# VH-VL binders against q9vpl3, part 180

Target 1, 224 residues: q9vpl3
Amino acid sequence: RGKINIQRPKAPHYERARVVAVTQPKYPELPKAKSCFKTRAERTQQQQENPYNEIIAREVRNWLDHSRLVAFFHLSSITADDIFRVRVQLHKQNLHLKSYGSKIIEQAVKNTRYEAIVPLFHSNHCIVFSPDPEKTAALLRIVRRVPQMVLLGGIVEETMLSRNQLVAYAQMPGLHAVQAQLVQTLSQAPGHLIQQLQAHQNSFVQVLDVHAKNQMNEETPKST

## First folded at step 6 (VH-VL)

Design w51 (framework fv_romosozumab)
Fold by ESMFold2-Fast, scan of step 6:
Structure w51 (fold): chain C 224 residues (1-224), chain A 121 residues (1-121), chain B 107 residues (1-107)
Amino acid sequence: as target 1 above (224 residues)
Amino acid sequence: EVQLVQSGAEVKKPGASVKVSCKASGYTFTDYWMHWVRQAPGQGLEWMGEINPDSGYTGYNQKFKGRVTMTTDTSTSTAYMELRSLRSDDTAVYYCARGYEDFDFLYFDYWGQGTTVTVSS
Amino acid sequence: DIQMTQSPSSLSASVGDRVTITCRASQDISNYLNWYQQKPGKAPKLLIYYTSSLQSGVPSRFSGSGSGTDFTLTISSLQPEDFATYYCQQYRSYPWTFGGGTKVEIK
């Protein structure tokens, strides 16, 4: 009576991604769960043997040029079935999940206004594109069910935004014009945005480190 | 045991604002989203929005454009829903509900008793 | 927004009857559908989540089925405590939307 919770689904834990990420074993070289859709080794070999690097880079530039919403994510280990479900859900909201190697991203954005985003892609990553900036709220709603995807920042109406600015934008129920004005008001120089996004990544890593250490201490609380 | 206890009934004039509270107990307040759902007399249920007590992130139904604000006070495990510029058609019972969420699941497993808000002139 | 249509809006039944309530979505929601029970003057109570998963503590006489756009809640042998209004709710697409409700009344 007292201790049994008949309605006992696992409590949602917003730090779940941290626990999953830090408790995962050192990855075998081949499993595709380490990055958006390919292991680091597979992606490196693919780029070396890929005759279409220039075509893919041009495709990335086209996505950037034709999307009014671009969101950048760190991606932890995720199964092919899980990411496929996420892609289907995103697609129904006109949100397009893409993954590209860091070399291709560098080639795509070199000498463009987006060059400042390159440092974001030196870790496991993926990008969501959409022609509709009103879908930012839907995007964030969907990804909160995917703890393996961590928002780093993005671009809305050609303006680079930090994670917190994107979240603020998503909370606005205003008209397109009002939202565009907010984006302009919240905008910052690309260099400053990169510093903010790097600070966010470092803060996230610090939180993961603290959580892992606290969890290990809890596992051995009696060790003296 | 999990309980959500809401503030008492309110009577407001058109154009006024109302702020309903929802005190949570029996679980870790920051582990679950809090949702707000209203029900006009003789009508069905209407989702108003959600808030994450841990991050402060909110999501609102655009029908309430600029009129609703959801907040939490983690120190008292209390959620708040403020609705501004009240109209007669805002007369309803307002519920808070705890949201369970996982990859395939999103459901409201515990509900407050409801707060009746009457808007009349 | 996804529109949820329930039928019938009300029905009369006797204790021991088999009752079926239907819910139709205006677009494909896969299995992202919940069912709630609401008694007069009380808050709703979760009965079934993810189309067919019975919530802990809910009697086995309740069952859910369906997929895509057409869903059914079945009460195999109606009991006195089951006279209430039932609501379906989709969580496929934001904002979450509820059906208009089906009132189950004593015949």
Scores: ipSAE 0.006, ipTM 0.457, lowest interface PAE 10.7, mean pLDDT 77

Design w52 (framework fv_romosozumab)
Fold by ESMFold2-Fast, scan of step 6:
Formats: structure tokens, sequence, C-alpha cells
Structure w52 (fold): chain C 224 residues (1-224), chain A 121 residues (1-121), chain B 107 residues (1-107)
């Protein structure tokens, strides 16, 4: 078929699950009358759960505040043994894999510049934290062998980056001044992050790759 | 100067095991992954698995999981691939290949000469 | 697993011809694709990595292009030493997989 009539290739399982979740009919809300039958025990537990959520949300904010690298992943079905092996590999590189409920993430990022990330956590997810942004390259090497973890984007030096921008950052040499400048250049305006995360474009990374190779091979012929 | 030298041809009966070696030289053995790739007569390349000589991590293609074991001997810069419960369709040339990897690239830049394994009754 | 389909399976060409080989992935692999050359009775040799990056020592007549699911290897002016089988290989998703190969034969 022509380009206009070409159907988009079937989405990965992760994207298909998201589409199904979005398109599923909303169940009607339970009538208010049923809430009148809520027991004292149920009300007490509900009150008790609220303080725990805030304590965990504060822990998440602490991780965000003290991590110069934060990476967000969609997490497909994975065995306990497999995730444990990944966690061990990450820990050796000072990378800390954490999983939090969507409600806790919402509470943690509410009233912060990162509030826009909340929709990313409506499906299964996990987050990797590190105090060392130079570990982005190590992170990407490790997760390449974990097909259950799909990179969505992240935060480097308090700057929100798409998947492609994180990959571009990982290619940079370990010079703090150069890395800081690149992070500022790669940053996106709030609101467009989610759309770009789903686009899966690599043209910017390819441009950086060509530039890096031109720098390394200046004496060799470039272009065909 | 980088060289991967593999052990000689093997002829095995069905049900036997074969262990192929790959001796590396000309580089720091622990800095690169070692991969194993096979090729049946007249057919294409099939990735079997990988090993990191530094960490000891191994990853195997599910097709061979349970029948294959990859090991390394850092003192001799040698990688080994053992395939058990051999069948006639395991007849192939087995290659070791050095894997370069960073955050963006993963490729096989140097290959051994290949080891022919023939499985026949 | 990601399936890699190469076309054609074989082709006949003459010295000086422009040869194009295609490789299609069953799902989006971005630019995480390598090309290898294998001459009869020899081990494969890396030609191109990351879709379009030419390996050191490989002649400039070889080039790669593409992104996502559709990739091409082009030989601008075929030489006698280029008669070989060519394989694409993806490394976007574990396990790594190869295409079925394209044999470039003498006309």
Amino acid sequence: as target 1 above (224 residues)
Amino acid sequence: EVQLVQSGAEVKKPGASVKVSCKASGYTFTDYWMHWVRQAPGQGLEWMGEINPDSGYTGYNQKFKGRVTMTTDTSTSTAYMELRSLRSDDTAVYYCARGYEDSTFLYFDYWGQGTTVTVSS
Amino acid sequence: DIQMTQSPSSLSASVGDRVTITCRASQDISNYLNWYQQKPGKAPKLLIYYTSSLQSGVPSRFSGSGSGTDFTLTISSLQPEDFATYYCQQYDSYPWTFGGGTKVEIK
C-alpha cells in the first residue's frame, strides 16, 4: 500500500495494554447510598492508609531531591528472581530501582515541576534513582538486557528529558561543564514530554552520533 | 593484533556433549563480552548466548537454555561453550565473537575462525 | 523475539553495479542495527553498526540507512571482493537476532 494507506505497525504489548486501558468503558460509579454501608473498620483503615501514603510520598520526594539522575520505566510482567538480578546489577553501579504506587507518585510530585509525569504511572512502572548522572550510560547498558523494562524518560540535574534526550545525554563524555550545558539544551517544555516519549524517534541521537564520529575520525573521509 | 583462536573440529554421536574453546589475545579479556553464534550448513547465523568475563554474567538464547553452558578462564583468556544432549540438527560451525558495548552500540567486531561440530550416528 | 527479514534472499550482479539489500524488523528497533559480511568458508566481518556508521577499514562504497523497521545496505559500485552473503542484526531487544542473509552472486 501507499504511505497514506499504510497502517501503523501493531504496537508493542506495553502500548497495546495502554490503549486497551484507555478505551475500556468506565464502570458506573457506585451509588452514594452504598457508601452509607461502609463499616467503622473500613473507615478506620482508610484513615490509617492516608498517613502511610504521605510517609512514603515523602520518601519519594527525598529520593527525587537527592538524585541527580531519575529514570522512568514501564515494567512488563517479570519474575521475582529476574527483577532481583537486575536490582543487584544496578546497585553495583549506584543505581537504585524502586517501585511505588501511582497514587503515591501523584502525592510526591504534586505542586512540583514534575507533576506532568503522573500519566506515565497509570500502568505498571518502576523508577531508577542515582546521585551520579554519569551512570546514565551504565543504566542503559544494563536495561538493554531487560526487555520487560521500557525507558519512558527521566530527570537529569533537575531537567526533564525524553527517552531520546536521555540516550543523547548518555553519549556525552564525563565533563561536568559540557554535560550541564547539554542538559539545558536537551530540556523540553512541560506538556510535550508524553507525546515525544511515545514517538520513539532517534534522529537527534543519530545527529549527535554523526557529530561524535566526525570528531573522532576527522582525518578519514566523511559521507558517501 | 586482536585474535580469537578456536579449538578444532569435533565429530560427536547423538546424545553426547561438545565443549568448544576460544582463546583471546591482543586485548584485555575482561573488557569485552564474548558471544557464541552458530551456523548450520547452508543456513544463516544464530545467536546462542553471551558471557561477561569480568562479572561472570551469562545470557542464553531460550532455544538452547538448559543445554548450553558458557564459561571463561580469565587466567588463560579463554572462553568455553558446552552444548549437551546433541542432536543431528546441532551440526553447524560454531563461532565465538568479541562484543563491544556501550550505551549506544553493541556489535561483534572480531570473530574466531569457527569450529565445525558434526553430529552423526 | 524480534524477527529480521532480509530481501532478496539472493541476487546476481556484475562488477560496477549498484546493489541494495533490505532488512525489515518485526517491530521498531530505532537505529540499533548492524550489518555483517560473510565470504564462503570464512567468519563474518562487521561492516556497519548503528544503522549507518562505517566500521574502520571498510570501503566507503558501503553505506547503511533506515530507521524503525526498514533498513538498507547499499554497495555503490560492486567489486569482485564484495561477492558474499550479507546479514543484518538487531540489538534493540534481547535476545539479539540476525536476518536470514542475502547472497550476492556473480552474474
Scores: ipSAE 0.403, ipTM 0.696, lowest interface PAE 1.9, mean pLDDT 80

Design w53 (framework fv_romosozumab)
Fold by ESMFold2-Fast, scan of step 6:
Structure w53 (fold): chain C 224 residues (1-224), chain A 121 residues (1-121), chain B 107 residues (1-107)
Amino acid sequence: as target 1 above (224 residues)
Amino acid sequence: EVQLVQSGAEVKKPGASVKVSCKASGYTFTDYWMHWVRQAPGQGLEWMGEINPDSGYTGYNQKFKGRVTMTTDTSTSTAYMELRSLRSDDTAVYYCARGYEDSTFLYFDYWGQGTTVTVSS
Amino acid sequence: DIQMTQSPSSLSASVGDRVTITCRASQDISDYLNWYQQKPGKAPKLLIYYTSSLQSGVPSRFSGSGSGTDFTLTISSLQPEDFATYYCQQYESYPWTFGGGTKVEIK
């Protein structure tokens, strides 16, 4: 051979297969169990898998809906013992580390306000949930010692934040009202933010966001 | 006033273990990390590991993992660093240092006076 | 591990001179860099944290600058008590690592 062909849709193959099927000699049909495209065993297995996936997807949606802090991380190779140790430290601070398959996350957030996060989970990942946004600082201190976990961004009070915006939020002096105002000031359109988060998904180098830093300084005027 | 006072100099034979103490005063012991940093003669600073007196969490530099153990006694505000299977190249001054940490900062603001450990046959 | 390279390894300068010490990280560390001073026979002392924040009690002639991978410690008017070895230290990524040190001696 040696020829290079560009892949095309298989519409011609479908038409060809259909013509062949129509022109085949007619034979007595096999018993219905052997003539089915989907066997009883295959149907039963599919039903078992679907309930499991839907239950876990609902769990993910419940975490998203009931958490005022959600942080997204890229996860590099880490031992089971090390990740368990991290999970224990996080749990003491009411921070809940969860890992879900990308298809389950997609199923959970499809047709919801969280659908924009799906692109973040095409690589190895994990998510930290908390009902308490004041725990953002504790989260960042704990994960600083876990180089395998790289912060991508998150959601605070239902507002999408970049990595640098989450760091800025964590630096606030612990006043809820001040932190809420900062979140509103720093928030970006979901599309732009997701592109920014996705661009740094596999990066181990911190990206300097001078613009966001300067914007924060401008928006937070000194005492009145 | 914050002070970290370390135990006295030690002379050990190869294969022995050494346990250095660091007594803290002048602050709430459980509010800060304690780090251990060593310095071989004429060489630079080398971070060995850290311990959180509140949680009991320990983190060790992989170079020393398996040979080092860090502990604390909160009743006496004392941190300990035990280094086992000593070699001649473990000869160094060992420092304890208080670690301040928040979401932005992580630094060693107060240091002990240092403990000289000499490993010689 | 992030490697921290300091330059020069040593320098000599006259009292009153402006001295600059450079620290380079093998990876981007943002502003997560500290500077320590160690006088002969003594424990290190924190000079500057978070790239440019001066520690309480440290003379104003010391300043830090930089971001990302390139950082500088500056002594605007060198004094005799500044004879020491200076170390940078990163805390962007665990484990925490120090530079090799820069020895400053009065000419």
Scores: ipSAE 0.374, ipTM 0.692, lowest interface PAE 2.2, mean pLDDT 81

Design w54 (framework fv_romosozumab)
Fold by ESMFold2-Fast, scan of step 6:
Structure w54 (fold): chain C 224 residues (1-224), chain A 121 residues (1-121), chain B 107 residues (1-107)
Amino acid sequence: as target 1 above (224 residues)
Amino acid sequence: EVQLVQSGAEVKKPGASVKVSCKASGYTFTDYWMHWVRQAPGQGLEWMGEIDPSDSYTGYNQKFKGRVTMTTDTSTSTAYMELRSLRSDDTAVYYCARGYEDSTFLYFDYWGQGTTVTVSS
Amino acid sequence: DIQMTQSPSSLSASVGDRVTITCRASQDISNYLNWYQQKPGKAPKLLIYYTSSLQSGVPSRFSGSGSGTDFTLTISSLQPEDFATYYCQQYRSYPWTFGGGTKVEIK
């Protein structure tokens, strides 16, 4: 709801002004002379101070550093109840579904080996983290029941994998040595993964558009 | 030998409830999903829902709008499907089916013999 | 939900004939499609999974092909025991859905 208090001509009088004064945080006003000597650095720091964003970016880096499995998804509109059910199923398998803003992800991966993933996070997205790469098969089985989540690709044992490579990884035996060798075999040259992930994202958008058009067409015939 | 044995035929009046059982044998009951599929006379197959016996997680086809409940009893390796507020168009053969699932495949490899439910006045 | 359309709804064939049944999905399902056989008064039986993988114990005359939205079940040389209704089923998107069935009858 947007009404700016200052745009109302009549300010609160005695009793109301007193209540507002009590509830507002009180900061001492700096003398004008001192305000004139604010440095450019001080002014920019006032605008850049957002400890919440830095804390969340640090959280993302911690998840990336401590997860041996990271999966990236496009996320369509989903109800709170449905996403909660998905989170519960994933949590039972030590899989952690997280959603972060694109700016926070960019800040978290800037100047890291993962900076190349930033273009994948335009529009709605979510990420699943796990310390256990053997849970890739469980992850794919769970998200099969969530059409709103479309796999774009991921990172396994610090190796970036396309959607098809991640699916292939999940089909292999659960032995650590065999899976480690498979990750190396499935890995691609730098840059190839981003093109494949973007192509899958575009293909998914096309599928959603076809589905939406089909759903609208199906609503018209009411005669049985 | 994997076997799914369902309860016998039921005749119900509109508005009643029916509970069909499916007893599994020949495999580890908690390792596979159990699905329920129905088939109206002369019609095709319609998936109703699924249950994971290992944690009782259920998923239902929205068509049944809260009228269906699936449960399991792991001590007897038995799955149950209860359908409430029965209508004449619920007349069908109801099948239980074992669901195999991995990262690539999902299919129904063994089926019960079917339970005929007739809803009539 | 993804609608699965089978054609024809029924067909008549003789022993030894090549029979082709088609299944069309309303959306791209990649290869996440299974085929089932149902004889009169009996439960369905899995024939083919993941578009083209033959289930253990199923005769080699049965084959599946296709991808995306268009799929085919082929019986290369129809046998007397093959007279049945055949169903396709997709598992790309929840909920899982079946086709309307194709009845293969004696000519």
Scores: ipSAE 0.356, ipTM 0.684, lowest interface PAE 2.4, mean pLDDT 81

Design w55 (framework fv_romosozumab)
Fold by ESMFold2-Fast, scan of step 6:
Structure w55 (fold): chain C 224 residues (1-224), chain A 121 residues (1-121), chain B 107 residues (1-107)
Amino acid sequence: as target 1 above (224 residues)
Amino acid sequence: EVQLVQSGAEVKKPGASVKVSCKASGYTFTDYWMHWVRQAPGQGLEWMGEINPDSGYTGYNQKFKGRVTMTTDTSTSTAYMELRSLRSDDTAVYYCARGYEDSTFYYFDYWGQGTTVTVSS
Amino acid sequence: DIQMTQSPSSLSASVGDRVTITCRASQDISNYLNWYQQKPGKAPKLLIYYTSSLQSGVPSRFSGSGSGTDFTLTISSLQPEDFATYYCQQYRSYPWTFGGGTKVEIK
């Protein structure tokens, strides 16, 4: 309940680990003597609240496991009609546009090698899946005409790629030889790659935020 | 009327660079990809690469990667292809071609007249 | 890379003859195949796209068929203006590749 959580008496939060933890709810419930466990009824209710989330999370794991191309996008406000047209365009190229809630993504990738992607989904997002990594060039061509979708990065042949690396992959004919070289360079610094993916998302969100605020506070010039 | 007009013939020495231009007219330049295809004397067609005038994205055939650069100038609706470190086997007619793209269809619907590049010592 | 093999490399035929040119891909390209005509000293011209779709302005005597790895271009009744080299081209995957060409000569 949000009311109970809001009513929690203020206590200093000076544990350094708490400001570093990002993947879970920021504020834990108040601890009490003999109240550090959920009752059986409470646990039963919690399990019953999550049946759909687990089913959808399994669907996401299935997409990740069977796709040789996964691309992550920041998604700005877009109409249902517009996103449907994009989905149809992508589907003709065996590219499957999916949107899942951030908690479902967390459940899907937790305890997998893909757990590091969770921070990418703290804002509005969508994912494109394909069994065919050769479709990366087609994907980028289609998305170029959809300004609401901003490429953050992806996974090709189980290797995490930044935006720039994914663009470079799309440019390279002779996939086998070139792909091996890209995989080699990318496997050298997984933490840095995740940081690059998150930095692109943060940079884009910052640009949008600054632009929106400037547009509100300043007159928007037009080519009158 | 859609038209692609290429620059004139070039004669270069081995090791030199050549930059071929392709001026587009009759359509919105940023709505179509531009491709470069070459043809050596008496041989078939060879795809060199593509450029998106809208995004600046380029895709090159691995055979030419490191030696080719494709650019566009949207203000003049002109595409450029620069090939460096020329060898005698780079002697060919170089074509620019407009790439039509749909979800299913990708094809070259209009071609430039071709630019002959001769590399000789 | 996907290799495109055309046969025959050249042929001679009389006006009115049915001409068949074949194109084989080294791997499945579905229907992502185009046909181009190139006359001596000129740029190629699109004839057929997506295996069998006739480009506007192209005479109906030209037709394409096939799927997967085996494709055919047919000229039902050869005309003098059909003297040219014909190329198939796949666009399933990069790099885009062309067949070696088939030169059609009219006797």
Scores: ipSAE 0.000, ipTM 0.427, lowest interface PAE 13.5, mean pLDDT 77

Design w56 (framework fv_romosozumab)
Fold by ESMFold2-Fast, scan of step 6:
Structure w56 (fold): chain C 224 residues (1-224), chain A 121 residues (1-121), chain B 107 residues (1-107)
Amino acid sequence: as target 1 above (224 residues)
Amino acid sequence: EVQLVQSGAEVKKPGASVKVSCKASGYTFTDYWMHWVRQAPGQGLEWMGEINPDSGYTGYNQKFKGRVTMTTDTSTSTAYMELRSLRSDDTAVYYCARGYEDSTFLYFDYWGQGTTVTVSS
Amino acid sequence: DIQMTQSPSSLSASVGDRVTITCRASQDISNYLNWYQQKPGKAPKLLIYYTSSLQSGVPSRFSGSGSGTDFTLTISSLQPEDFATYYCQQYRSWPYTFGGGTKVEIK
């Protein structure tokens, strides 16, 4: 029976183990407990105040703070083999797919500028991190072939973007200055992804068009 | 049948620009990336860049960044590659190639016939 | 950029010979390596992808092997239509890079 064999080894194939090690975030080891055994009251307290959650929450905050690109996805049922293949493909583009519990995400972003993302994580979810915002287009290309992953929105250069805004950002890969300026302008009222999508849709398109035209005259590969 | 048909040979002077076209047929144009690869006479293959016809995203080899522009016209299923400030060492055959990509694989399964660009003074 | 080095740059062989072409990457590319065949005046044709997967329609005499940095393309019994230039290509890291090519000529 399954319960009897809970501790059976779960070693992946050598190639998978190697890739998984590279794609996983660095995770600090839990401090060793002073005692190997706990009383009933101590075990109840340990379960309620699990320090493991705070350590993982700090890891998530570290990824958020050090990533210039963060994308949020709803994740439908997907096999372990399929998600492994997606992680491998993302990793070769310096994109890091992570999955964390909703309580850990809530704990990580509580009292931060990203607190508004919490409602996105009440169902099955995953997050992709990258230090390189130019990889947004590569990310969307890869995810297009993974119907189980549905883009919800993201954060670019510490600025919260709706799904449509992130897609538009991906379409401007040669316009670094325009991208940064648009991201700053569009996210002046943070914390309301749905409101940003609806209220600023026309402003986003208009600003994007104006800046794209201005930047094309400046950044067009030294033709002028 | 999948086909990529490129524009005809071009002869240009140094400092000029060239724009090569690649018309796709036999598949959904927006489902695959288009790549550009060149080959100088007697030399090997050199990847220049890629474009996503669906999103308009482009990725260029740093060697050509600043003087290459890739575009697509989804209504005509045509990809374009413009190379500016031509030098004599830009003399080459330029190929468009369809990129198949999934979670594990990325390869060029169909290629255009090639466009010869000669840069002479 | 990842440098791809092919050896030899050219070789002479007879029909029926076993031909071996080597490709070496400057960095670990796992199995993210493709092989292409190019006949004179023609566009390249995909032969093998992901180190050892034979493209549909390609004869079984072609095989690929290797991992990490060292890769081999083998033609078990060379046929007249196999006289061509062969290129390896890595797609582990952007930008994608090709080997210098190996020309297989009539002895």
Scores: ipSAE 0.005, ipTM 0.436, lowest interface PAE 13.8, mean pLDDT 77

